# VH-VL binders against AP-3 complex subunit mu (apm3), part 12

Target 1, 249 residues: AP-3 complex subunit mu (apm3), of Schizosaccharomyces pombe (o94669r175to423)
Amino acid sequence: TNEFFIHVLERVSAVYQPNGKLAFGTVKSDMECKCQISGMPLLLLSLRPGTKLGNVRFHQSVNLKRWKQHPDQIEFIPPDGKFTLASFQTDFATQKSLPVVVEAKNKLDGRFEVRIRNTGKKSVENLKILITIPQALKSVTVTEGNYIFRASKYTHMEEGILEWSVKKLAWTSPALVLTGFLAPLKKDANSTEESSSYSKLEHLDLQYKLQGSTLHNFKVESLKMLNHPDKKSYKGVKHTIIAQNVSFR

## First folded at step 4 (VH-VL)

Design a10 (from r3 with heavy chain S31E S55Y D57K; framework fv_rovalpituzumab)
Fold by ESMFold2-Fast, scan of step 4:
Structure a10 (fold): chain C 249 residues (1-249), chain A 122 residues (1-122), chain B 107 residues (1-107)
Amino acid sequence: as target 1 above (249 residues)
Amino acid sequence: QVQLVQSGAEVKKPGASVKVSCKASGYTFTEYGMNWVRQAPGQGLEWMGWISAYYGKTTYADDFKGRVTMTTDTSTSTAYMELRSLRSDDTAVYYCARVEYDILTGYSFDYWGQGTLVTVSS
Amino acid sequence: EIVMTQSPATLSVSPGERATLSCKASQSVSSNVVWYQQKPGQAPRLLIYGASTRATGIPARFSGSGSGTEFTLTISSLQSEDFAVYYCQQYNDWPPTFGQGTKLEIK
């Protein structure tokens, strides 16, 4: 059985402003390979022409002389089994958005609303929305999924993190909606009972996995065997986006 | 812009040898393999063998082992196929064809030479 | 060796009609099948690889389908330039092997 698999894992870090504009974004990528090819194959992996890899670190088997002359080509002799061929960092294009769109609204009566949409063409998996709650939480309803409130044990306020979990958000799904109500802030000794105030939500974090997609035009274009053209191999390339540090603040 | 240009037609007697050339242009010669395929008059396609331009590694079809030699000259981007001990049933058009042995997308003969007619007669 | 068998040997159709060409493998070749077109006096031209992926520059009227042992090339609305011989080829196992060809001719 001669097989070679490439799994491109893109770990996303991004910060969005409340208006939805990207403040900064970067993707740290690993090319994780599994080689089950007999003998000592000499492989040439080609990336889309013009691909720019930042802060790239290669496996010891990579021919660095060839890489310096042809930055879109990676020539190597793989070890058997699992290994990381390359690790690198790419930047988001200016004004790019992730496929998961967040809209958060604060209302005058202490009600807040968080809407989540998948604007991509692939299902989002294991979606977590972490909402920082700045004061006592009275109630929460969600259209889908489960939630848990974790109060901060280190403050005298009833602030905490509301964790909203949804196993799958299909690209055809209607928007997911979370509606919450904040309890009024404690009145001063001099205030009247008829008045109350509410803090606004100012910080949300997203975590999710998106299979079969890439945030950039990064693509493994070909993988050739230079020294054994008559050797049959099954092959596969998988792309996974792992959003672990996506903040709205 | 990729082109494969083959040498001209040849007439040979039984027992002779023929050497067909295939000059490549428009791509990096050593990054692709070269197949040789023949077609007898009115017949289908028959694969003869493959050569890696990077290492010179060859694989020949069983019917041609011992009679065929494939080589490359990287300085001129030219592939050669020599067939020895010619028989009358070796009369055919001989094609070179570029191959991309891509273990991600598979294997196809994407560009072909125009063909070289080799006639073996007594 | 894997044997590729094409049918029919000759298919007579009129321009504007749909043509369906078949290719059978003697054992499973997954989707590792290529289709070529050859016109008289010319070298073969790559049409489809991976059973269903059109090569660059190939018109949308050409489509391929199939997996395992049964493969089909379909030409949806025949034009005069489509009358040629068509070959299938497997690259699942070495050596690569060709079908005997299907001649598409004007009725």
Scores: ipSAE 0.000, ipTM 0.453, lowest interface PAE 13.5, mean pLDDT 82

Design a11 (from r3 with heavy chain S31D Y54W D57Y; framework fv_rovalpituzumab)
Fold by ESMFold2-Fast, scan of step 4:
Structure a11 (fold): chain C 249 residues (1-249), chain A 122 residues (1-122), chain B 107 residues (1-107)
Amino acid sequence: as target 1 above (249 residues)
Amino acid sequence: QVQLVQSGAEVKKPGASVKVSCKASGYTFTDYGMNWVRQAPGQGLEWMGWISAWSGYTTYADDFKGRVTMTTDTSTSTAYMELRSLRSDDTAVYYCARVEYDILTGYSFDYWGQGTLVTVSS
Amino acid sequence: EIVMTQSPATLSVSPGERATLSCKASQSVSSNVVWYQQKPGQAPRLLIYGASTRATGIPARFSGSGSGTEFTLTISSLQSEDFAVYYCQQYNDWPPTFGQGTKLEIK
């Protein structure tokens, strides 16, 4: 029994404006493969007709002449075991939205609230919310998950990053809420006068995984063994999105 | 330091199932795969299968397909191996072992758990 | 599946001597061979991967060589802690397979 497995990993970096509009984003994709085929097969992987992989870097076994003539075909002789067949990078498509929505509220008395919702139809896994805290943090509570405060290396104002971790956010889950209080700023008599005694939260980063989804709309159509056309090759294809650095500001 | 700590010994009746855990520490759990290997008393090593801690993707040895399931819990950095329909010849020490494959390190099991003895007897 | 055959089954040597352990594959496995050490009641320990590369923390007295079908693990000056069972394993063809082991014992 000959088997070949492909895992398409899409690592996303994106920046969203305060109004929720995507400012820009990039997707770095890897085709991680595992070959469980006896001998030395010559394989042809066909992508959806018309697929073009921009900024692509191929494994050394790939027939580049064939790929240049047919950009939706990858001919190669796999090593045994695990290897990366191709790596490519594209700009994030604005019509493909990420499912996690962030709402932040700041109050004049130093209270703040961060709400997280999954608006998609798949569970979000290993969610981390990194909240930049611009001054001393007095207290914080969360409805789910755990948190840790990491002070900045050179802090004189006790600023840092509040890391909020949630193992799974199901699409049926109610919004998750983090409530916190900032300690008031103490103004020096010789410093420039500021209008507020409390800073506002203005920068949040998200990291998470989403199984069974693709941003590039990449699709494997077939896998054929060219030097043994009478043999069957089984392919298993899995897609995973990794939101590596999704910023809201 | 890298450590893999497995659950304690189990005694099961034929036909039962067993679930062995393997808790990882000292490295980023999702950067490596996890293999399961068993060793019957006085015998050599037998590969059972592997799982990607990052993707959850699994492959199983032919002798165990249909009665083994491998899973991971990334929030606790723990891998699990469940073996069903136990037979007397499943009596063995079961090991978890970490794996990384790339051009520089090859495909090897670089750190192993201490082993879990599973005894199947009537 | 590829069959890995180790010889001898038992090797009796004295501390300070050189030990040479052999591993033969039923067909070519390139250099895709790993070696493990296992002491009684303990888990296996990675020694060598890629036929000849020492794993992190493994003493320089351990060395591996070979390619294709013939592989050798050499321990250049045996210490008391080296008496154990040694396994070879191939990862060239699916499934990965282990040799039956060579027991290294004190003379």
Scores: ipSAE 0.000, ipTM 0.363, lowest interface PAE 21.6, mean pLDDT 80

Design a12 (from r3 with heavy chain G33Y S55N, light chain P96Y; framework fv_rovalpituzumab)
Fold by ESMFold2-Fast, scan of step 4:
Formats: structure tokens, C-alpha cells, sequence
Structure a12 (fold): chain C 249 residues (1-249), chain A 122 residues (1-122), chain B 107 residues (1-107)
């Protein structure tokens, strides 16, 4: 049986401001292929007209002369098995918004809350929220998932990273909430105003996977065999977004 | 706009040969296969074979092997189908059709020529 | 060779009604089936490919379904221009084979 599968993996790095505005975003994409076609097929992959692939690197089988003349066409003779056909980068600012929304609140009594909601139409998988804790952590409660605190090895302040893991956040799920309490931070010994205070949580990082979605206006329009027809082929195109480094603040 | 324009109707005697042309325009000719299908009066469609405009490779249906030759001329974007040793039961409308062999979407016979009537009679 | 058998040979239906046309393969063709429409004096027109995907410009009233050996073409709310001969074709294996056609006529 002849088979050809394409998996488009989009790895996202983004920085959001507290007001929800995107400060910076970059998407690095890999077009991973699996080929099990008999003989030596000559394939032509066509992209949506007007597609611009930034900083593109092609597999050695790609006909670069054709690519330079027709930027929406990738002609190649695939190796058997798995290979990466192309790797490229695009400016995230021109793409869709990410589906995971974060709301962080700091209270004067040392309590903080982190709320996570999926505003998209696809389930978020293997969600990891990394919360930078600036001082000693007293307690933590989560509505779903599990957590672990990793103290910084180079500090006496007991600062560290609180890692909150959720296996799946469906788009129909209510907001997930993490509530924590910081131990009081003692003020200057000469201060007569207050005996303790609390630092604010100012940095959150998200990591997750989103199946069946794409942030690019990138689409594989067709994949043709130019040199000889096969009797039949099984084929498929899959898209996955991997949020590797999505920061808030 | 994609167009396939075929040569005009022909009348042939039994034993003769006929060569039908199909001129393509509006697309990259060498990126598609050209399919040939015939239809006898009052009958259904019968696939004859196809040819790659990229390298000239052909696949013929068993009923036509030995009697049919398909060729292309990339300089004029024209496909040809020659059928030899004609019999009265070869009387039919002969169609060329663009074949999009796309691994992702399968085979599509998406654009057809207007047809060429070949009548075989004494 | 795979034999494609269509039924019925002729289907008489009134405008506005629903028509269901059947196509059966002698062995599994997965979803590798195409449907064509042909009007007298015209070349065939691509309607459906991959058993269920409508070709560009084909009205939503045309729908295809099926896999393996049983396939159907459904035309909802028949229009006067829909009366024609319909052919199914498999492209799962060589040689490509067509059904004998179903003639859709006005009752």
C-alpha cells in the first residue's frame, strides 16, 4: 500500500501584556512527512497562493531552482520513512490569537489567584502553567490537575517556580483556578508603617499542545505525483500547535 | 480559465486509424495527467487510459493495448490519442479529460474536452 | 478488474422531490469513488470525488456518501436542470471502471 502523511507542527513563542495585548510573537514550523511510496516518485506540493515562508530551510531532496521561480511550489523526491520537508518561521502578530487566556490577581493579604480559560474551539492538551514565585510559598490549592514547587537552588529567599499541570482543558470547561498564599516579606527594621508586605506575581509561562489547529494562513493545497501514477495511495494532513513559551507580563 | 479543445469529428472506414487532439490552456500542462474516455452511442463511459504530460508515461486499459497510442507535445500543450485498426464498434465520442492525481485528494477528472465524434462505417 | 453496478437503470422523479442513486463495487474501493453528471450532447461534469466531497461550483443539494462497496448520490429538491444521466467511477485500482449509469427523468 502506498502512503504519504504530512504533519505540520507550529511551535509558538509569545509575550502578552497584562491588558491582553500581544507584545511579541514568533511561530517556528516544521513540515514533517512520512513516505511509504513504491518506486521513486517525483512529488509536487503546492501551498496556498501568496504563502510567505520566512527563514525557510528545505530537505536536500527539494528542487531549489523550481522553488525560486515558483515560491508556492515544493518539488521533491522523498526518502522512505520519516523526514522534515521544510522548516520555516513567521511573524505571529499577523496570525490568530492563542486560545488560552490567563488572569492573575494579587491580594494585599498575600493571596494570589491564577485563572485559566480555553476560549478556542479545540481542547488544549498537556497544559503546564509555570508561575514565578518571588518569595516563600505558604500554601497552594488547585481546582484541577496537580502542582509541584521547584525552589531556586541559588537563593535563600525560597523563591522558585510553581508548576501546575492539567492533562486536558476542554473548550467547554469552566475556568481552572489556582489559589496560593505567600509568606509575609518583612520590611526594613526601621519602618514604622508596616511590619510585613507581599511581592506581586509578575511572570507566568504557559506550555501546551493544540491538535487540529493552525496559526498561519498556511495551507497545503495539493500534493501531486508528476512522473508516474500509483494505483492508490493513503494520505493525510495533520496540524498541531505547540505552545512552547507563552509568557504573560 | 482552464480549457480543453478537441479536434473535429471524423468519419473513417474499418481498418483505418484516427488521431484525436486535445489542446490545453489555462494551466501548467506538464503538471497534470490527461485521461481519455470514450462513449458509444446510447452507451456508458469507457476508460481508455491516461498519459503523464510531465514525462510521457502511459497506462492503457487492457481492451485497448496494442491498438492505442497516447502522446503529448509540451511545446503546444496538446495531447493526442491514436486508435488503430478501427471497427464499427469503435464508433463513439472520444473525450480527453484532465486528471489531477493528487495524493492528498485522490484522482479528479475535473475538466473535460467537448468530445470528438468518430464514426466508423463503410 | 472492479465492476461498478448502478441502480436503478432509470429513476422517474418529480421536480422538488429527493432522488437517491446507488452504486455498488464488486470489491472494496475504500472511498475512492467519483460521480459525474452528463446531459445529452455534453461532456460529463464532475460532481463528487472521494465519495463525499463536492467539486467546485456544485450546488449543496448534491451529496455523496458511502465507503467500501456501497455508495449513494443524493439530490435533494430536484431542479429541472438536474435531469440527466449520472455515472459513478472507482479509482481505487487499475483499470478505472465506470458504472453503467442511472438516467434521472421527469415523472
Amino acid sequence: as target 1 above (249 residues)
Amino acid sequence: QVQLVQSGAEVKKPGASVKVSCKASGYTFTSYYMNWVRQAPGQGLEWMGWISAYNGDTTYADDFKGRVTMTTDTSTSTAYMELRSLRSDDTAVYYCARVEYDILTGYSFDYWGQGTLVTVSS
Amino acid sequence: EIVMTQSPATLSVSPGERATLSCKASQSVSSNVVWYQQKPGQAPRLLIYGASTRATGIPARFSGSGSGTEFTLTISSLQSEDFAVYYCQQYNDWPYTFGQGTKLEIK
Scores: ipSAE 0.013, ipTM 0.513, lowest interface PAE 7.7, mean pLDDT 83

Design a13 (from r3 with heavy chain S31D G33A S52N A53T S55T D57N T58P; framework fv_rovalpituzumab)
Fold by ESMFold2-Fast, scan of step 4:
Structure a13 (fold): chain C 249 residues (1-249), chain A 122 residues (1-122), chain B 107 residues (1-107)
Amino acid sequence: as target 1 above (249 residues)
Amino acid sequence: QVQLVQSGAEVKKPGASVKVSCKASGYTFTDYAMNWVRQAPGQGLEWMGWINTYTGNPTYADDFKGRVTMTTDTSTSTAYMELRSLRSDDTAVYYCARVEYDILTGYSFDYWGQGTLVTVSS
Amino acid sequence: EIVMTQSPATLSVSPGERATLSCKASQSVSSNVVWYQQKPGQAPRLLIYGASTRATGIPARFSGSGSGTEFTLTISSLQSEDFAVYYCQQYNDWPPTFGQGTKLEIK
C-alpha cells in the first residue's frame, strides 16, 4: 500500500499586553512527513497559490531550483519513514488571533478571578495556565480541572506559580473560572498605614494544543507523483497549533 | 477549641440601627475572615458580607450596601456588624461565621456563632 | 449571582432508612459545594466541603457527591439526631449563595 502523511505543526509564541493588544508574536511551523511508498517516487506538493513561507529551510531532497521558480511548489524525493520536509517562520502579527481568551480581574478584598474561554470552533486540549502569584495564597477554587501551587525557592513573600490544568476545553463550553484569595500583607509595627491593597496578578502563561486548525494562511492543495502519474497513494494531511509560550503581562 | 460568642437579642423600632458583636476565641483572630449571615424566621440563609480581620477591610452583599457596616477590634478578637434604617423584614437571627482556609477545596464556614435574634417591630 | 435550588423542600423518612437530598446550581460550580446541617434553635454545622469531603467529626453515614451543576447529600441508616434542615452552598463565585434548604422529618 502506498501511503504518505503530512502533519503541519504550528508552534506559537506570543506576548499580550493587559489591554489585549499583541506585543510580540511568531509562529514556527514544521511539515512532518511519513512516507511508505515503494520505489523512488518523485513527489510534487502544491500549496495554496500566493503562499509566503518565511525563513524556509527544506529537506535535502527538495528541488530548490523549482521552488525558486514556483514558490508554491515543493518537488522532492522522500526518504522512507519519518522526516521533516520543511521548516518556516512567520510573524504572528500577520495571522489570526488565538482562540483562547483570558481575562484576569483583581478585587480590593484580595480576591482574583481568571476567566478562560474558547472562542474558536475547535476543542482546546491539554490546557495549562501558569499564574504567577505575587504573595501568599489563601485559597483557590476552579470550575473545571486540577490545580497545584508551587512556592518559589527564592521567594520572600510566599510567591509562587499556580498551575491550572484542564484536559479539554470544548468550543461549546461556558467560560472556565479560577477564583483565588490572596492572604493579606502583614502590618508593620512601625507603619501608621493600614494595608487595604493586594498585589495584582500581572503575569499568566498559557500552553495548549488545537487540533485541525492553522494560523498560517497555507493549505496543501495536492500531492502528485510525477514519475508515475497513474499510481495512486493515500495521503493524509492534519494541522495542529501548539501554543507553547503565550504570555499575558 | 474554637468559639464564636455573639451579643444578646435586640428589639428595635423601624428606622433604628442595631450593632451585633461576635467575640472569637481558641484561634488567632487575624488568620481567618469573618462572615455575617442572617436567617429570617422560617426562611433560609442569606449572606450579608465578610470582613478581612487582618486588614479590617469589609466586602458587602449588594442588597446591604449603604445600610451595613462591618468592623473588627483586633485587641479583643471581636467582629461587629451594624445594620441601619431597620425595616420589619430585617427581623432575623444574625450569625457570624469563620472562613476555613483550604488551598485545594477553597473556603467554607467552619465555625458559627450561636446567633443573635434582632426583632424589628412597631 | 449563582442560584442554588434544593429538592425536595421536605423529605419524610423513617429512622434506619437512607435519605438522599439534591442541590442544583444555575451554572457550573465545579465541586465547590458545601453542605450544612441546622437543628431548631441552633446555628448551622459544617458537614461536607468540596462536594464530597466530610468535615472533622462528621459520622461516616454522611456522604456527598456530584460536580458541575448537580449535587447530592446522602445519609445512610438515619438516626434520630439527623432530623434537621440541610443547606447547600456554593463558593465557586463571589458572592457565596445558599440553597433554600431541605427539611428532613420523621415519617
Scores: ipSAE 0.000, ipTM 0.374, lowest interface PAE 22.1, mean pLDDT 80

Design a15 (from r3 with heavy chain S31D Y107W, light chain P96L; framework fv_rovalpituzumab)
Fold by ESMFold2-Fast, scan of step 4:
Structure a15 (fold): chain C 249 residues (1-249), chain A 122 residues (1-122), chain B 107 residues (1-107)
Amino acid sequence: as target 1 above (249 residues)
Amino acid sequence: QVQLVQSGAEVKKPGASVKVSCKASGYTFTDYGMNWVRQAPGQGLEWMGWISAYSGDTTYADDFKGRVTMTTDTSTSTAYMELRSLRSDDTAVYYCARVEYDILTGWSFDYWGQGTLVTVSS
Amino acid sequence: EIVMTQSPATLSVSPGERATLSCKASQSVSSNVVWYQQKPGQAPRLLIYGASTRATGIPARFSGSGSGTEFTLTISSLQSEDFAVYYCQQYNDWPLTFGQGTKLEIK
């Protein structure tokens, strides 16, 4: 049984402005390989012509001289088992955006709404929405999933993080909605009039996984064995997007 | 443009040896393996063996072990197949074929030489 | 060694018809099967690899299917240039082995 798997993991960090525009975005990618090939194979991996890898770091077995001459070719001798062939960083493509879109609205009287849509063509898995709550929370309702409130240490206003978890958000799913109400701030003890005020939600963070999608025009075109024959078939390439640090500020 | 150009037809007597050449162009010679396949008149394809142009490692089919030798000359991008102790039933067209192993395409013979007819008769 | 058996040995069909060619392996070869076309006086031409993926430049009327031990090459709406000999080959294990071929001829 000779097997070779390549898993391209793209870990996303992004900051969006309140109006929904991307302020900053980077993707840190790892090519994670699993090798179960007998002997000491010499492999040549070719990327789509024109592929540019930013700030690339290669496994020790990679022939750097060949790569400098041909930036779309990675020649290496794999160790047995799991290893990372290459790690690299890229910016978001101008035509691509993250598949999960978030709209957060501050309403009157302490009401707020967070709306989530999957605009891609793949299901989103293990979605977490982390909502920074600036003051005491009165109530929350969600159309799907579970939520938990985690109070901040040394809090004066009962602020904290509201974590909303959804196991799966299908691309065919209607928008998911979280509606919450903030408790009114205590009236000023020196005030002659009773009034209530509410802080606005200003920060949300997303975390999720997306299988079978890529933010880059990244493609493994071939994997060749240079120094001896292959006696059995090899397995293919998988892509996963991991959104770890996606902020709305 | 990838091309594999083989040497010309040969006529040999039983017991003699023949050495067929296959000159490659249009690609990095050492990045691909070379297979040798023969076809007797009116018969099907028969795999003879494989050689790595990078390492020189070979694998021969059992029917040819002991009388076939495959080699390469990297300086001229040429592969060679020598068959010894020829018999009349070795009369066939001999092909070289580039082998590409690819996780997407597998092991396939993507470019073939034009063939070399070897006739063995007394 | 893995034995590849093709059937039928000869298939007589008319232009415009569908041709179905069979290839059986003596033991499982997963999807590691390649199909070649050979015309008289020519070297073989790669058609299908990985049991079902068409090679570059091969018309859509050619399709491959199967896994394990049973494989099929289908040619829909036969053209005159499709009358040739077709060979299957496994690359799951050494030695590499070819089927004996199926000849497509005009009825």
Scores: ipSAE 0.023, ipTM 0.522, lowest interface PAE 6.9, mean pLDDT 83

Design a16 (from r3 with heavy chain S31D Y107F S108P; framework fv_rovalpituzumab)
Fold by ESMFold2-Fast, scan of step 4:
Order: C-alpha cells, then structure tokens, then sequence
Structure a16 (fold): chain C 249 residues (1-249), chain A 122 residues (1-122), chain B 107 residues (1-107)
C-alpha cells in the first residue's frame, strides 16, 4: 500500500489578564508525517499562499534552496515511517481567540464561580481546569465532571490546587459551572468587615485537546509527487490543538 | 492566470514528422507535468503520454512508443511533442494538458491548450 | 488497461430538465475519476475530479457521484450552454483512460 499522512500538532501557550485581554500567545507546531510509499518519491508540500513559518526547523531531507525562494513550499524526499517534517512557531493573530472561554468571578462571602464555554464548532476533549486556591476550601459543586483538591504541603493557609476534569465539552453544551466556597480567614485587629476575610481567586490554568481545528490560517493545500505521478497513494491530513499552558491571571 | 498556448495548424504528408509546442505561463512550470492527448475528427480523447517538467521523465502510451518523443525547455516554459512516421489516421487535434501530481487531490488534467490540428494527407 | 464505458452515447433533453450521465470502469478505480466538458471547436474543460469534487468556477448544478466501478455526472437544471460532449477519465492506474463520451443534445 502507498500511504502518506500528515498530522499537524499545535501546542498552545497563552496568558490572559484578569480583564480577559490576551497578554501573550504563541503556538508551537509540528508537522508529523508517516510515509509508506515505495521507492524514493520526491514530494512537494504546498501551504496556503502567504503562509509564514516562524522559527522553522526542517527535516534534513528538505530542499532549503527551494524553500528560501518559495516560503510556502516544502520539497523533500521522505524517509520511510514516522518523522517530523517541520517544527515552527507562530503567534496568535491580534484578534484570534481560543475556542474555550473561561470566566472566573469572586462573589460575596467567600463564594467563587468558574464558568467554561466552548465557542468553537468542535468538541473539546479531556478538559482539565486547574484552579489555584489561596486558602482553605469549605465546599465545591460542579455541574459536570469530577474534581479533586490537592492541598499544598505544610501550609498554614491550607492553599492548594483544585483540579476540575471534564471528559468532553461539546460545542452545543451549555456553560459548565463550578461553584466553590472558601473557609473564612481569621479577622485581624484592623478588620471590621467579614467579606474582607476572604482572598480572591487570581490564577487558573486550562488544558485540553481539540481535533480537526487550527488556531490560524495554516493549511496544507497540496502534496505532490514530482517524479512518479503513476503511483497511487492514500493520504490524510489531521489537525490537533493541544492546549497545555493556557493561564488566566 | 494559467495559459497553455500551442503552435499553429500543420499539414504533413505520410511518413513525415510533426513537432507541436505548448508554451505555459501563469504558474511555476516545473511543479506540474504535461500530458499530450489527441482527438481524431468526430472521435473521442486518446492519451499519448506524459512528461515531468521537473525531471524530464516521460511515459508514453503503448500505441505511440517508438514514434513519439516528448521534451521540455524550462528556460522558455515550453513543452514539445514530436510524432514521427505520420499516417493518415494520425490526423487529429493534438492537445497539451497540465496535470497536478497531487497525492491529496489526484491527477486531473486541469488546464488544456487550445489544440493544434495536424492533417496528414497525400 | 482499464476500460471506461459511458452511457448513453447520446442523451436528448430539454433545457431546465435534469440530465444523468453514466460511466463504468472495467475494474475498481476507487474515486479516481474525472469529468470533462467539451464544446464544439474547443478544448476539454475540467468539471469534476475525485469523482465528486467540483473544479474551480464550475456551477453548482454539476455534481458527480460514485466509487469503485460506477460513476454518475448529474446536471440538475440544464442551461443552453451545457449542451456539449462529456468525457469521464480514470487516473487510478497508468495509462489514464477516457470513456468514449456522451453527447448531450437538445430534444
């Protein structure tokens, strides 16, 4: 069988300010390929016209002279089996947003609320929300999924990480809500208000996978075999977003 | 705009040779192959062969092996098809047609030249 | 070599009607079938590739379907400009082979 598969893996790092503004965003992408084509095919992979690959590192088989003249074209002779064709880094477009939207709010009397929505057109998989808890937790409820609290070792404040896990968040799902209550802090001599005895949530991390989506206009337009058009090939291109370092602080 | 412009009509006697040209523009010539297809008056399409503009490699249909030669000149983005030992049944319109060697989309003949009428008569 | 057989040889239909053209391969060609349109005195024009994908600029009234050995080209609402000869072609195996053509004519 003659087969060639491309899997574009986009690993996301982003930091959002408390007001919801993106402070920093970058995507590190790998073009993972699997080649099972007989002989020594000469392949040309073309990207969407105008595509610019930042900090790109190519497999040794890539014709760098052609790429320098045509930055949206990658010509190479693939090895058999699995290999990384290119690794590159792109920045978020100015108005680009991730499909998972997080809203965290501190309420009265130690109550806090974290709302999660999928605004994209694909299901989010293996969603994990890591909430930094600044003091002892009294109680937690979630509309869906599982949670576990891991207290920091030897802390007098009993601070820790609350991990909220959701197997799948469909694009048609209503917002998921986590409601928590912090245990009251002891009053200082100068504290006259009970609500001033509670710390605010200030840090949250998000992790998930999203199949069949891309964070920018990166697209494989074509893959041509320049020297053997008579060979039949089964092909596929797959896109996966891996959000591993998405912080709200 | 992709354009394939072929040479003009030719009249030949049996036993002669004809060389048809196909000048390409509007794309990177070496990224595509060129097919040659002919059509006798009132009949269907017959594939003659293919050439890679990148490597110069050729594949000819069995009925034309020994009589046809396909070449390219990358400096002028021009493909050529020479057919020798012409017979009256070689009277046809000869077309060049670009092919995309795309593993993702296959190998359609996506742009065609206007055709060159070759008449073989005594 | 793979033989492509088109039917009917001639199809007579009225403008505004639906036309269905058939193409059969002597052995499986997967979805690697192309359809071309040829008007008198003109070169063939690519309509459909991969059995069902319309080429750039081709009106939505043209649709292709099929896989394996049986393929169909459908024109859902005939316009006067659609009366032409239609050819199917396989590119699954070398050499590429064409059907003999179906002539679409006014009834």
Amino acid sequence: as target 1 above (249 residues)
Amino acid sequence: QVQLVQSGAEVKKPGASVKVSCKASGYTFTDYGMNWVRQAPGQGLEWMGWISAYSGDTTYADDFKGRVTMTTDTSTSTAYMELRSLRSDDTAVYYCARVEYDILTGFPFDYWGQGTLVTVSS
Amino acid sequence: EIVMTQSPATLSVSPGERATLSCKASQSVSSNVVWYQQKPGQAPRLLIYGASTRATGIPARFSGSGSGTEFTLTISSLQSEDFAVYYCQQYNDWPPTFGQGTKLEIK
Scores: ipSAE 0.022, ipTM 0.525, lowest interface PAE 6.3, mean pLDDT 84

Design a17 (from r3 with heavy chain S31D Y101W; framework fv_rovalpituzumab)
Fold by ESMFold2-Fast, scan of step 4:
Structure a17 (fold): chain C 249 residues (1-249), chain A 122 residues (1-122), chain B 107 residues (1-107)
Amino acid sequence: as target 1 above (249 residues)
Amino acid sequence: QVQLVQSGAEVKKPGASVKVSCKASGYTFTDYGMNWVRQAPGQGLEWMGWISAYSGDTTYADDFKGRVTMTTDTSTSTAYMELRSLRSDDTAVYYCARVEWDILTGYSFDYWGQGTLVTVSS
Amino acid sequence: EIVMTQSPATLSVSPGERATLSCKASQSVSSNVVWYQQKPGQAPRLLIYGASTRATGIPARFSGSGSGTEFTLTISSLQSEDFAVYYCQQYNDWPPTFGQGTKLEIK
C-alpha cells in the first residue's frame, strides 16, 4: 500500500504582559513525514504561493537549487519511514491564533480565582495550567479536571506550583474555574499577632495542543510524484499547534 | 493559462509511421506527466501510454507496446507520440492530456490538447 | 484490467430536469474515479475527480458520489450546454480505464 503523511507541528513559546499584550513570541515548526512508497519516487511539495520559510533547515534529500529559485517548492527523494523534511523558526510580535484566554482575580480575603476560556474554533487538548502560589495554600476547588500542589524546597512562605490538568476544553464549553484560598501569614514566635495580608498571583504558564490549526497560516497545497504515476497512494496532511511555554506575567 | 497545442491532421498509408506533437505552455513542463489517449470515430476513449516530462520514463498500454514511442523535449516544452506500422483501424483522433497526479488531491487528466486526426487509408 | 461499465448508454432528458449517470467498476476502485464531459468535435473536459470533487470552473449543478464499485454523476437543473457524452475513468489500478460513455440528449 503506498502511503505518504505530513504532520506540521508548530511549537509555540510566548510571554504575555499583565495588560494582555504579547511581549515575546516564537514558533518552531517541523514538517514530519512518513513515507511508504515503493521504488524511488521523486516528490515535489508545493506550499501556498508566496510562502517564505525563515531560518529553514532541510532534510539532506532536498534539492536546494530548486528551493532557492522557488521558495514555495520543495523537491526531494524521501527515505522510507519517518523523517523530518524541514524545520524552521520565526519570531512574532503580534498574537494571531492563540485561543486560550486567562483571567486571574485576587481578593483581599486571600481568595483567588483563575478562569480559562477557549475563544477559538478548535478543541484544546491536554491543557495544563501551572499556577505559581506565593504562600501557603489553604484550599483549592476546580470545576473540571485534576490538580496537584508541589511545594518548593527551602521556603519560608510555603510557596509552590499548583498544576491544574484538563484533558479537553471544547470551544463550546463554558469557562473553567479554579478557586483557591491562601492561608493568612503568621509569625511563628507570636501566635497572637495574625496577619490578614495576602500575596497576589503573578505567574501562570499554559501548555496544550490544538489539532487542525496553524499559527503561520501556511498550507501544503500539493504533493506530486514527478517520475511515476502508476501507483495508488494514500495521503494526509495534519496541522498541530503545541503551546509548550505560554506565560502570563 | 495552461494550453496544450497539438500538430495538425495527417493522412498516412498502411505501414507508415506518424509522429504527433503536443506543445505545452502556462506551467512548469517537467512537473507533470503526459498521457496519450485516442478515440476512433464514434468510439470511446482508449489509453495509449504515459511519459514523465522530468525523467523521460514511459509506460505503454499492452495493445501498443512495440509500436509506440513517447518522448519529450524539455527545451521546447513539447511531448511526442510516434505510432509505427499503421493499420486502417488506427484511424482516430489522438489526444495528449496532462496528468495531475497529486498524492494529496488525487489523479486526473486535467488539461487536454485539441486532438490530432490521423487517417490511415490506401 | 478493471472494466468500467456506464449506464444507460443514452439518457434522454428535458432542460431543467435532473440527470443521474451511473458508472460501475468490475472490482473496488475506492474513490479513485474521474468524470469527463465531451461535446461533439471537442476534447474531453475534466468535471469531477476523486469521485466527488469538482474541478476548477465546473458549475455547482454537477456533483459526483460513490465509492467502491458504484459511482454516479448527477446534473441538477440541466442546461442546454450540458448535452454531451460523459465518460468515467478509474485510476485505482494501472492501466487507467474508461467507461464506454453515456450520451445525454434532449428529449
Scores: ipSAE 0.051, ipTM 0.561, lowest interface PAE 5.5, mean pLDDT 84

